# Miniprotein binders against q9h3h3, part 281

Target 1, 235 residues: q9h3h3
Amino acid sequence: EDGFTAEHLAAEAMAADMDPWLVFDARTTPATELDAWLAKYPPSQVTRYGDPGSPNSEPVGWIAVYGQGYSPNSGDVQGLQAAWEALQTSGRPITPGTLRQLAITHHVLSGKWLMHLAPGFKLDHAWAGIARAVVEGQLQVAKVSPRAKEGGRQVICVYTDDFTDRLGVLEADSAIRAAGIKCLLTYKPDVYTYLGIYRANRWHLCPTLYESRFQLGGSARGSRVLDRANNVELT
Key: E = the ipSAE of ESMFold2; O = the ipSAE of OpenDDE; V2 = 0.75 times the mean of E and O plus 0.25 times the DockQ between their complexes.

## First folded at step 22 (miniprotein)

Design yK10 (at its last look DockQ between E and O 0.86; V2 from the best seeds 0.74)
Fold by OpenDDE base, look of step 22:
Structure yK10 (fold): chain B 235 residues (1-235), chain A 85 residues (1-85)
Amino acid sequence: as target 1 above (235 residues)
Amino acid sequence: SEYMIRWKIMMLLRFADLLLERAEELKKEGSDPEYAKELLKFVQYLLRMAIELAEKLGNEDLLERAQELIDRAQKLLEKLRELES
């Protein structure tokens, strides 16, 4: 993906974040209502801009499920951004380690596993599995993009609280695999998004920290997780 | 926070500008005008969001910048429509 594609996708994601969300909140809604909600708002049928005949008449940015333990905390994003500007002005070298330390200092530690799927039954089925895992407490929060007019791939995002907690990141991967997901997963910290660091950036920073590939007959986790920064397998 | 709103506006404007430039390039290259039109519609969408946020902040400078980009997008869209006719 060229730099333009990365920026376009980032713009779409930002716009989606600002539009209304369809949310199932397990903290306030009984788990028994999840199936009806999933049937009402299948991601393959919910449209980004509320097209005629879709379940939604108004624009929808994301479809999301919040687990019982979900607590929205983005940390000190303002402080992070100020520190990032100061760092750029200083002329000091910027490395993945630098960003990690900035994230830790300002408590901007959230990250997400990403999967891309074509619209259809497979996507809806995958989403249903993830949604159940969230409601059952195996995962904390997840979201899926609605269908775009062009019929492009939809993305499911599964969040973890701390991208520096390797065990937590791996546990989320295991839960995703247990939900029946077999596609490629990539893990991205949110700090890169908050700082406007995308693919092909001038600092040559890779926003993807981990990659998970499904493996048949492998370990109990059913996946191989690669640390992309160090090019080391973690599993 | 006011800071976060300002940051969002600036990012929206940046994205709008970059995508608008891309649409202009696509036109010059003789690429599919339909794609360029869709891109411009998305640019307009981003700019509407920026305007809404700028109004909330009462920031006239950001409003003016957003309006300038909207005008550019609209002019390009009109030119693309004329080429199809």
Scores: ipSAE 0.646, ipTM 0.883, lowest interface PAE 0.7, mean pLDDT 91
Fold by ESMFold2, look of step 22:
Structure yK10 (fold): chain B 235 residues (1-235), chain A 85 residues (1-85)
Amino acid sequence: as target 1 above (235 residues)
Amino acid sequence: SEYMIRWKIMMLLRFADLLLERAEELKKEGSDPEYAKELLKFVQYLLRMAIELAEKLGNEDLLERAQELIDRAQKLLEKLRELES
């Protein structure tokens, strides 16, 4: 059941959001301390529930880096959720266009580029590059999941403040590629998360708005980006 | 806000109920008891979070709902453990 799997993953994400986070906050911490912090808390070694021998003794939901310009603003999530309930009972069609309009109306515009990597040096190296890009100001905020007990892929999330601002989304993609990341990236607006809309949902909505693939023989920017909602290449 | 805390409790209860139902189905089918036990441990984790939030709100109805689910999960976990012996 793809529906049960999506709900299970959503539950894990919610629990992680609610547990403590390990945060490097460039707004209050000197940039010269970043490398020591990265060495202390590699995402391949920080455990979700504080396993014996790990750097953390207590649960950690996420490892995060906040840039100097990071200004958290979730928007009108309460109003969004109320309007979503009204829409579901109205009989009107639920489409990507109606979700986009709800997000705009309620100013819930943030979204994130996602990448999935196996635990190990490649994950830690990718995270370090992203974290440096955040502290240097090329990106605003990023987080990475800790290691699960059974292993499996971990996720790095790189946030942007407005999924409708295609230039801003493409600039974030370029900054990610400049950090040496060559894997597939997928972009998800946060509105889907706040409404509990995951892959295999009953409305057949696709929460992935953009895909980025590393281009052949590319520049330092190095990617081709597809708008999956409109089936249009943006680059 | 209190609205957002209530919403979180409702989502935690919804997830816990869904995962608990799956564990009950797995036990009924006699399949994959280790997975069922892992689901139940996670259900209890979610419900402890819900209980803490319900206590913060002072919401007795939501607290009772969470407590009923955690008791159900514990009882099922005990049944699964006894099947091993």
Scores: ipSAE 0.753, ipTM 0.929, lowest interface PAE 0.5, mean pLDDT 88
ESMFold2 (binder alone), look of step 22: mean pLDDT 85; pTM 0.833

Design yK11 (at its last look DockQ between E and O 0.87; V2 from the best seeds 0.76)
Fold by OpenDDE base, look of step 22:
Structure yK11 (fold): chain B 235 residues (1-235), chain A 85 residues (1-85)
Amino acid sequence: as target 1 above (235 residues)
Amino acid sequence: SEYMIWWKIMMLLRFADLLLERAEELKKEGSDPEEAKELLKFVQYLLRMAIELAEKLGNEDLLKRAQELIDRAQKLLEKLREKES
């Protein structure tokens, strides 16, 4: 939660991104094979570095599921980074609005809902629900971190195409809740990662845009979503 | 792109340097040697990735920098192991 912790987590995420992934691609693999794939690679048993006795013998960065409509597009990341450097050099004030405009200009608009869960049955069950939602077209793409250190939490990431599309972000939240997920969710745009902006940064930018809390007996959505930048409830 | 590979290397080196400094601090503070060792192993992991990418780019400067950091990490790791023996 401090600056060092944030950078350490960012380093781990970057390393994971660079290692091999276990992927179920619904564009090329029949949906009927999903259950067998989930059984073969439960996130609680897949190990980050391919420990003996694990389903994987080699390092695995992420376990991922791609939906039928998934199209990888990161936008103009190079242009974004150049513009960011120029902005810093200019001495102009840097605000969340500034970053939003940079993201829009360079089409770096992806973001993700994040949930942290302890290894075990609950995690595997949650992942299975998300994976099904992706394959069924309710979500576009999701990934889960493999098991690392004993007692360490694993993270599930559910992506949306555009963090500026409030409706799309909320729809993804609803789909996650419909999959049976009840834990706290946080939403983070990828633009912050591409610019190396983490928690406790010198610009005091918060990389978390939204928080979703499960609500019993609430609306059909089953959650309350808070806009952290404006401190306003969206639901 | 070559730029993106370069950017990744730079980020890996940055992270490695920061984490290496943290490991040195942990040692100085007399923290659990195992924590520092684990951190150093991860530093080495990052740097191996950086080396692989630097080789792919043919960037000798980045390769040299990565190797220097690996050497520092290894020396620190050896010192920690000696203290436990």
Scores: ipSAE 0.756, ipTM 0.914, lowest interface PAE 0.6, mean pLDDT 92
Fold by ESMFold2, look of step 22:
Structure yK11 (fold): chain B 235 residues (1-235), chain A 85 residues (1-85)
Amino acid sequence: as target 1 above (235 residues)
Amino acid sequence: SEYMIWWKIMMLLRFADLLLERAEELKKEGSDPEEAKELLKFVQYLLRMAIELAEKLGNEDLLKRAQELIDRAQKLLEKLREKES
């Protein structure tokens, strides 16, 4: 997609982040309530702004599930953002390696697998599988966008703690595939989001670090994962 | 923190300005006015968030900047709604 489309999607994501969320928090909610909650709030029916006929009457930015072991730790985001501003005024080159080091230095290491699906049964089924994997402890936290427009794709985000921990990222990919998901997955470190760096940015940084494609005939519920920076398969 | 609030305001203003520019382009092109109207409504949504944060920060300059963008968006919305396609 072009630069305007990426900026528009980023703006929508930021507004969604700032609006209320619908959350199933396994740390405070019994797991036996999950199926009823999923049935009440299917992502294909929850609307971004509370449209008529929606289960929600108010805006919803995200629908999320927090696992029992989820420990929110964004790292030193303020220090990261301050260092980023200083870097931009320093005249020093801005590269993918520079961003990686900033993220490591400030412990802003989280990232997410992304999948895009049209509204309907496939989306709701995929989300339910991911949500169950989170509550069962195979994944830590996930969110899905509500329905914002007729026929538009929605996104499921599945988070990992550390984009530099390739085994952890691959384990999350495997858990996603075990939930029956076969579509393309892309992985984006959160550092790019916190710094406002999206596709077609002025520094030509690529926020997508990994791609995962389902591999039929390989490992059970397996995939082929590509490191986009080095064109190297990790699997 | 104050820096985090400031950063969010600056990002909201940046997005609002970019989307406003796009809406102006759509009007100039004679494109579907509903697309431009939807962009402008979203611009105002972003700017209301920016105003709320700027009020928490106590920054009158940022409030003024956000209000100027809201006024610009409203003016364009009114032009798109007039009997003159």
Scores: ipSAE 0.704, ipTM 0.905, lowest interface PAE 0.6, mean pLDDT 88
ESMFold2 (binder alone), look of step 22: mean pLDDT 84; pTM 0.803

Design yK12 (at its last look DockQ between E and O 0.81; V2 from the best seeds 0.73)
Fold by OpenDDE base, look of step 22:
Structure yK12 (fold): chain B 235 residues (1-235), chain A 85 residues (1-85)
Amino acid sequence: as target 1 above (235 residues)
Amino acid sequence: SEYMIMWKIMMLLRFADLLLERAEELKKEGSDPEEAKELLKFVQYLLRMAIELAEKLGNEDLLKRAQELIDRAQKLLEKLRELES
């Protein structure tokens, strides 16, 4: 992906974050209602802008499921941004390690596994599996993008609380695989988004920390996870 | 927070400007007018969000900047429609 594509996708994600969400909250809604909710709002049919004939008449940014243990905490994003501006002004070298330390210092530690799927039954089935895993407590929170353009891929995001917790990141990968997902996964910390760092940035920072590839007959986890920063397989 | 709202507005304006420039490039290159039009519609969408937030803050400078970008997007959209007629 070129720099323009990355910025375009970031703009779309930001707009989606600001629009209304369709949310199933397991903290307030019985798990027995999940199937009906999934049937009412299949991601392949929910439209980004509320097209005629869609389940939604108004724009929808994301379809999301919150687990019982979900607690929204974005950390000190303002402090992070201020520190980032100061760092840029200082002329000090900026490395992935620098960003990691900034994230830790300001407690902006959330990250997400990302998967891209074509609209249709496979996407809806994948989402249903993820949603169930969230409601059952295997995952904390997930969201999926609604259908935007005909033929455009939709993205499922599965969040973890701490991108510096390697075990937690790997556990989420395992839970995703257990839900029947076999496609390529990439893991991205949210700190890069909050700082406006995208692909092909001037600092040559890669926002993808991990990649997960499905493996048949492999380890109990069913995937190979690559640390992109160190080019080392973790599984 | 007011700071977070300001940050969001600035990011929206940045994205809108970049995408508007891309739409202008697409037009100059003779690319599919539909692609440029769709991009411009999205630019307008971003800018409407920016305006709403800027109004909430009462920031006239940001409102003015957003309006200028909307006007540019609209003019480009009109030119593209004229080329198709």
Scores: ipSAE 0.742, ipTM 0.913, lowest interface PAE 0.6, mean pLDDT 92
Fold by ESMFold2, look of step 22:
Structure yK12 (fold): chain B 235 residues (1-235), chain A 85 residues (1-85)
Amino acid sequence: as target 1 above (235 residues)
Amino acid sequence: SEYMIMWKIMMLLRFADLLLERAEELKKEGSDPEEAKELLKFVQYLLRMAIELAEKLGNEDLLKRAQELIDRAQKLLEKLRELES
């Protein structure tokens, strides 16, 4: 059931990827226009398929903000896919280390922090904080799902350019927390998406590399980040 | 690139096949037919995307595969509607 659920969610994400996006691109749009754009397109009100009364009349797959330094680079995805197929037929063990090496070899290094929030003020406020952090240069690119017909939880994705750069991933976590985000964050390298590897895959791989939990208690540390691959706390 | 378009088609077909298989299981179990019907509507959405891309790419094999899956999904949807009547 968990495997089917993960595959079903991946299918919905794929469909959303292919529908139109609403984008604020800081590379071509003045930062002073961000507040008006956020007010026009709150993620709790933008509907997936353009329901009556929503700000959008057409389907929207994602709402996104591109930072001034955003430089798209998916790497050698074709070579990655070919090497993956060869590995599967080779009889060699498939492990997190093997996938890490494939990602490095083919320069498919991007990944993302994910958070899930119910529609409403909390979601819209979290998204606005993330969007500002992107435009201000603390984060590079983020997206948020629109409201589904039944109003289930929505997802914010905050991308980093290199999942092997642990410091960079932790800096993104810190920037997310500085925007006032206190919910659970999980981090997934994009290599798993390009290879079609989801939670209940036949290799028992864990696509979640890191888990971040916010701690509040006066002198307690901020984020508590767990490396899921090695089961060690980084903070 | 053409490779990335082909990859998208292959992933759409994989997802559609998985979800279609689930809908067939729901029918065999005698589960809520509305759940299976909603799943099949989404399968058809994925397959229409795959068909559009396959036509644009001019890849006859992928187009044929997508068309066979959408036909299979439609037949199952019709069977579910007949059972309800």
Scores: ipSAE 0.666, ipTM 0.900, lowest interface PAE 0.8, mean pLDDT 88
ESMFold2 (binder alone), look of step 22: mean pLDDT 85; pTM 0.823

Design yK13 (at its last look DockQ between E and O 0.87; V2 from the best seeds 0.78)
Fold by ESMFold2, look of step 22:
Structure yK13 (fold): chain B 235 residues (1-235), chain A 85 residues (1-85)
Amino acid sequence: as target 1 above (235 residues)
Amino acid sequence: SEYMIQWKIRMLLRFADLLLERAEELKKEGSDPEEAKELLKFVQYLLRMAIELAEKLGNEDLLKRAQELIDRAQKLLEKLRELES
C-alpha cells in the first residue's frame, strides 16, 4: 500500500525528470533578470502538461535555478549500480552504513533537502526566496515541481553536493530558513534514487537521512536537525 | 551515457508494469473505473517515453518489452470502456 504510493510518486518524478525543464541559469543569465523570470513562471501557475491559460504551452517537468558555482557531477553511477547488484548476492548485511560506503566509494554524493507545499502564494514566495538564495550564492541549485493536479502538493528540492559534508548540509538548511521557510525539511541522498530504493522497500532502508524542524527558541541556526541513520541530533 | 539511457528505460518499464498491475487489480475489485483509467493514461505516458528512447538507442529487446506493456494497457482500457457501454 504505502510502498505503491512511494513507487507511484517516484514514477511521476522520473517522468518529470525526462520532460523539458524551465531553467534560470545564473552561469549565463544576469541576476537582474531573475525577478522578471520568477514573475513569468510562478510554480503555482506553471502546469505539468501545458494547460490552456498557463504560462507554458508545452509540458514542463521541473522549474530550476542553477547558481554560478553549479558544477554537475553524478559520480560513478554505473559502478555504483554494479556494486549494488554484487552486494545483494554477497550475503553481507544491507544497512544505511553499507549504502553510505557504496556512495562514497563511487562518488555518488549529491543529495537534496525537500519541502512539500500546497499551490498558492506561500509556495511561490518560498520558491522566490530560494531562487534568490541560489543566484546570490548561498545555495548551488534548486528545483520546484509545476502544478500537476488540483488538490495536489508541490515539492521544492534544494541540492547539496555531498551528503557526508554535514557542515555543508547544515549551511544549506540555514540558507533555506533564512529565506523564511518554517516547514519540515527532509534530506535524501541521490544514491537511493539511483538504486531504486524508496519508502517501504524490502530492506527497510529509510531514504531520509536528515530531518530539519524549525522551532522558535531552538538552536542558534533556528533549526533542529536530526540524523535519522544514526538517531543523533546534529544541532 | 548509453548505460544510463538503458537504465532509465528499464526504470520506466518497471514503473509502468507496477502501475498497470495496480490498474488490473482495481478492475478485479470492482473499484472506481476512473481511477484505473487515470493510472492507465499515465502508464501510456511512461511507455511512450520508453518506446521513443528505445527506438533512438536501437535496443530491440527494450523496445519489444515496452510495446508488449503498451498493448496490455490498451487492452485493459478497452475493457474498462466496454463496461461503460
Scores: ipSAE 0.765, ipTM 0.916, lowest interface PAE 0.6, mean pLDDT 89
Fold by OpenDDE base, look of step 22:
Structure yK13 (fold): chain B 235 residues (1-235), chain A 85 residues (1-85)
Amino acid sequence: as target 1 above (235 residues)
Amino acid sequence: SEYMIQWKIRMLLRFADLLLERAEELKKEGSDPEEAKELLKFVQYLLRMAIELAEKLGNEDLLKRAQELIDRAQKLLEKLRELES
């Protein structure tokens, strides 16, 4: 993806974040209702802008599932942004380590595994698997983008609480693989989004921290995870 | 917070400006007018969000900037429609 594509996708994501969400909250809704909810709002049929004939008549930014242990805490995002502005004006070098330290200092530690899938049965099936894993407590929270333009891919995001917790990130990968998902996964900390750092940025920061590739007959996890910063396999 | 809302508005305006420039490039290159039109619709969508937030804050400067971008987008859209006629 070129720089323009990355910023375009970021703009779409930001707009989606601001629009209404379709949410299944396992903290308030019985798990037994999940199947009916999934049937009512399959991601391949829910439309971004509420097209005629879709399950939704109004715009939907995301379809999301919250687990029982989910706590919406994004940390001190305002403090993070202020510190980032001050850092830029200071003329100090900016490195991935700098961003990591800023994230830790302001407790902005959330990150997500991302997968891109074409609309259709495979997407809906993958989403159903992830949703079940969330409701069953294997994952904390996930969201999927609704259908937008014809032929466009949809994205499933599976969140972890702390991108600095390598074990937690790996556990989420394992849970995703256990749900039957075999496609490429990329892991991105949210701190980059909050700071407006995308691909091809002037600081040459890579917002992708990890990659997970499915492997048949490999580790018990069924995937190989690459640390992109160090170019080292973790599994 | 007011700060976070301002940040969101600035980001929306930044994205709108970038995408508007891309739409202008697409037109200049003689690309499919439909692609540029769809991009402009999204630009307008972003700008509407920015306006709503700016109104909530009572920030006239941000409103003015958003309006300028809307006007630019509308002019480009009109030119694209003329090319299809």
Scores: ipSAE 0.732, ipTM 0.911, lowest interface PAE 0.6, mean pLDDT 91
ESMFold2 (binder alone), look of step 22: mean pLDDT 85; pTM 0.833

Design yK14 (at its last look DockQ between E and O 0.81; V2 from the best seeds 0.74)
Fold by ESMFold2, look of step 22:
Structure yK14 (fold): chain B 235 residues (1-235), chain A 85 residues (1-85)
Amino acid sequence: as target 1 above (235 residues)
Amino acid sequence: SEYMIRWKIWMLLRFADLLLERAEELKKEGSDPEEAKELLKFVQYLLRMAIELAEKLGNEDLLKRAQELIDRAQKLLEKLREKES
């Protein structure tokens, strides 16, 4: 994939971040209202820019569910970005290890499991399962993209609060699989986004830290999870 | 925070500049003008967001840069429409 495609996708994601979101917030909304909300706003029917016949008449950037324990904290992004500039001028090698240390030092530790699904009932069913897992406390926060006009694949993002906490990342993978999701999952730390590091970056860094593949009949957990930075299997 | 708003403006301007350059390349290549037009419409969407944020901050330098880019995008869009006539 070339650098233009990665930059274009990043621009779409930033525009979506800044447009209005449809949010079910378990911190302020009773869990008994979740099923009605899911039926009203299936991600295959909510349109990015408010097409006629959709449940939304205005742009929607994301559809999200916040769990009872959700506490947003992006960390010290300003300090992170300043230290990144200093590192680039220092002449020291830029590696996944140096990015990990910057993220730890500046407390920019969040990351997300991603899955890509075509619009339709399969996507809506997967999202409903994830949303229920969030409201029930097995996951903390998730979002799903709305339908694009051309009907391309949509993304579900399931956040974790610390990409260095491998147990927490693996527990989120297990909760996703328990919701019946069998597709490929990829995990991306948010630090790469704040530093503008996309797939075709000049440092040849891979923004995908973990991959999860569902194993039919082969594992007690049902997942095989690979650490791509170290080329080692975690499961 | 104010820093995060400035960072968003910088990123929006960077994306808009890159996508605008791509639209200019598409026009020179003689590609289907609809692809360039769609790209420019998205560039204008990004720049309107950047202008809104720059006005909120009162940052005149960022506002001026965003306005210059949206003017470039509008001129290119008009040139693409004229050649269709």
Scores: ipSAE 0.758, ipTM 0.914, lowest interface PAE 0.6, mean pLDDT 89
Fold by OpenDDE base, look of step 22:
Structure yK14 (fold): chain B 235 residues (1-235), chain A 85 residues (1-85)
Amino acid sequence: as target 1 above (235 residues)
Amino acid sequence: SEYMIRWKIWMLLRFADLLLERAEELKKEGSDPEEAKELLKFVQYLLRMAIELAEKLGNEDLLKRAQELIDRAQKLLEKLREKES
């Protein structure tokens, strides 16, 4: 992605976060209603701005599913941002390790696996698989972007509580693969988003920590996960 | 929190400014006017969000900045429409 594309996508994501969400909350809604909900709001048909004829008449930022164990906790984002500003003015070197420590200190530890899919049956099927995995407790929370412009890909985000917990990140990858997802996955901590680090930057920080590639006949996980920071395969 | 609202406004304005610059570049390059128009509509969308948040804070400076960007976006949009007529 070029710098402009990254900025545009970041802007779209931010706008989407601020618009209303369509949410299935397994904490308050019986799991038996999931299929009907998925049928009512297939991601390929839900439109970003509530186009005529779509299931939604008003703008929708995200379609989301919350699992039974989901508890929203963003940590001390304000403290994180203040510390980040202080760090920038200090003249001290800024590394991925620096950001990791900032994230830990302020408990801003959430991250997500990302997959990009074209609108259509495959996307809806993938989303259904992920949603089911969330409701069944294999995953905690996931969201998918609604349909926007023609030909544009939609993104599914699957969250983990702690990007520093390598096992947790890998377990989520396994659950995604078990749901039948075979495309490329990238893992991004939310701390980079909160600090506005989403593209090529003066600190040469890459917001993608892991990549997962599907592997036929491989391990039980069915994927190879690359640690991009260290350029080593974890599986 | 008020802090988070300020941060959101700042980011919205930042994105709006960057995307507006891109729209101007697209125009200069002779790209498809529709692409630039779509981008400008999105810029306006971001700025409306920023205005709403700025109003919530009662921050006149942020409102002024947002309005300035809206005016620039609108002006560019009008120029693109005139070229097609």
Scores: ipSAE 0.687, ipTM 0.895, lowest interface PAE 0.6, mean pLDDT 91
ESMFold2 (binder alone), look of step 22: mean pLDDT 83; pTM 0.797

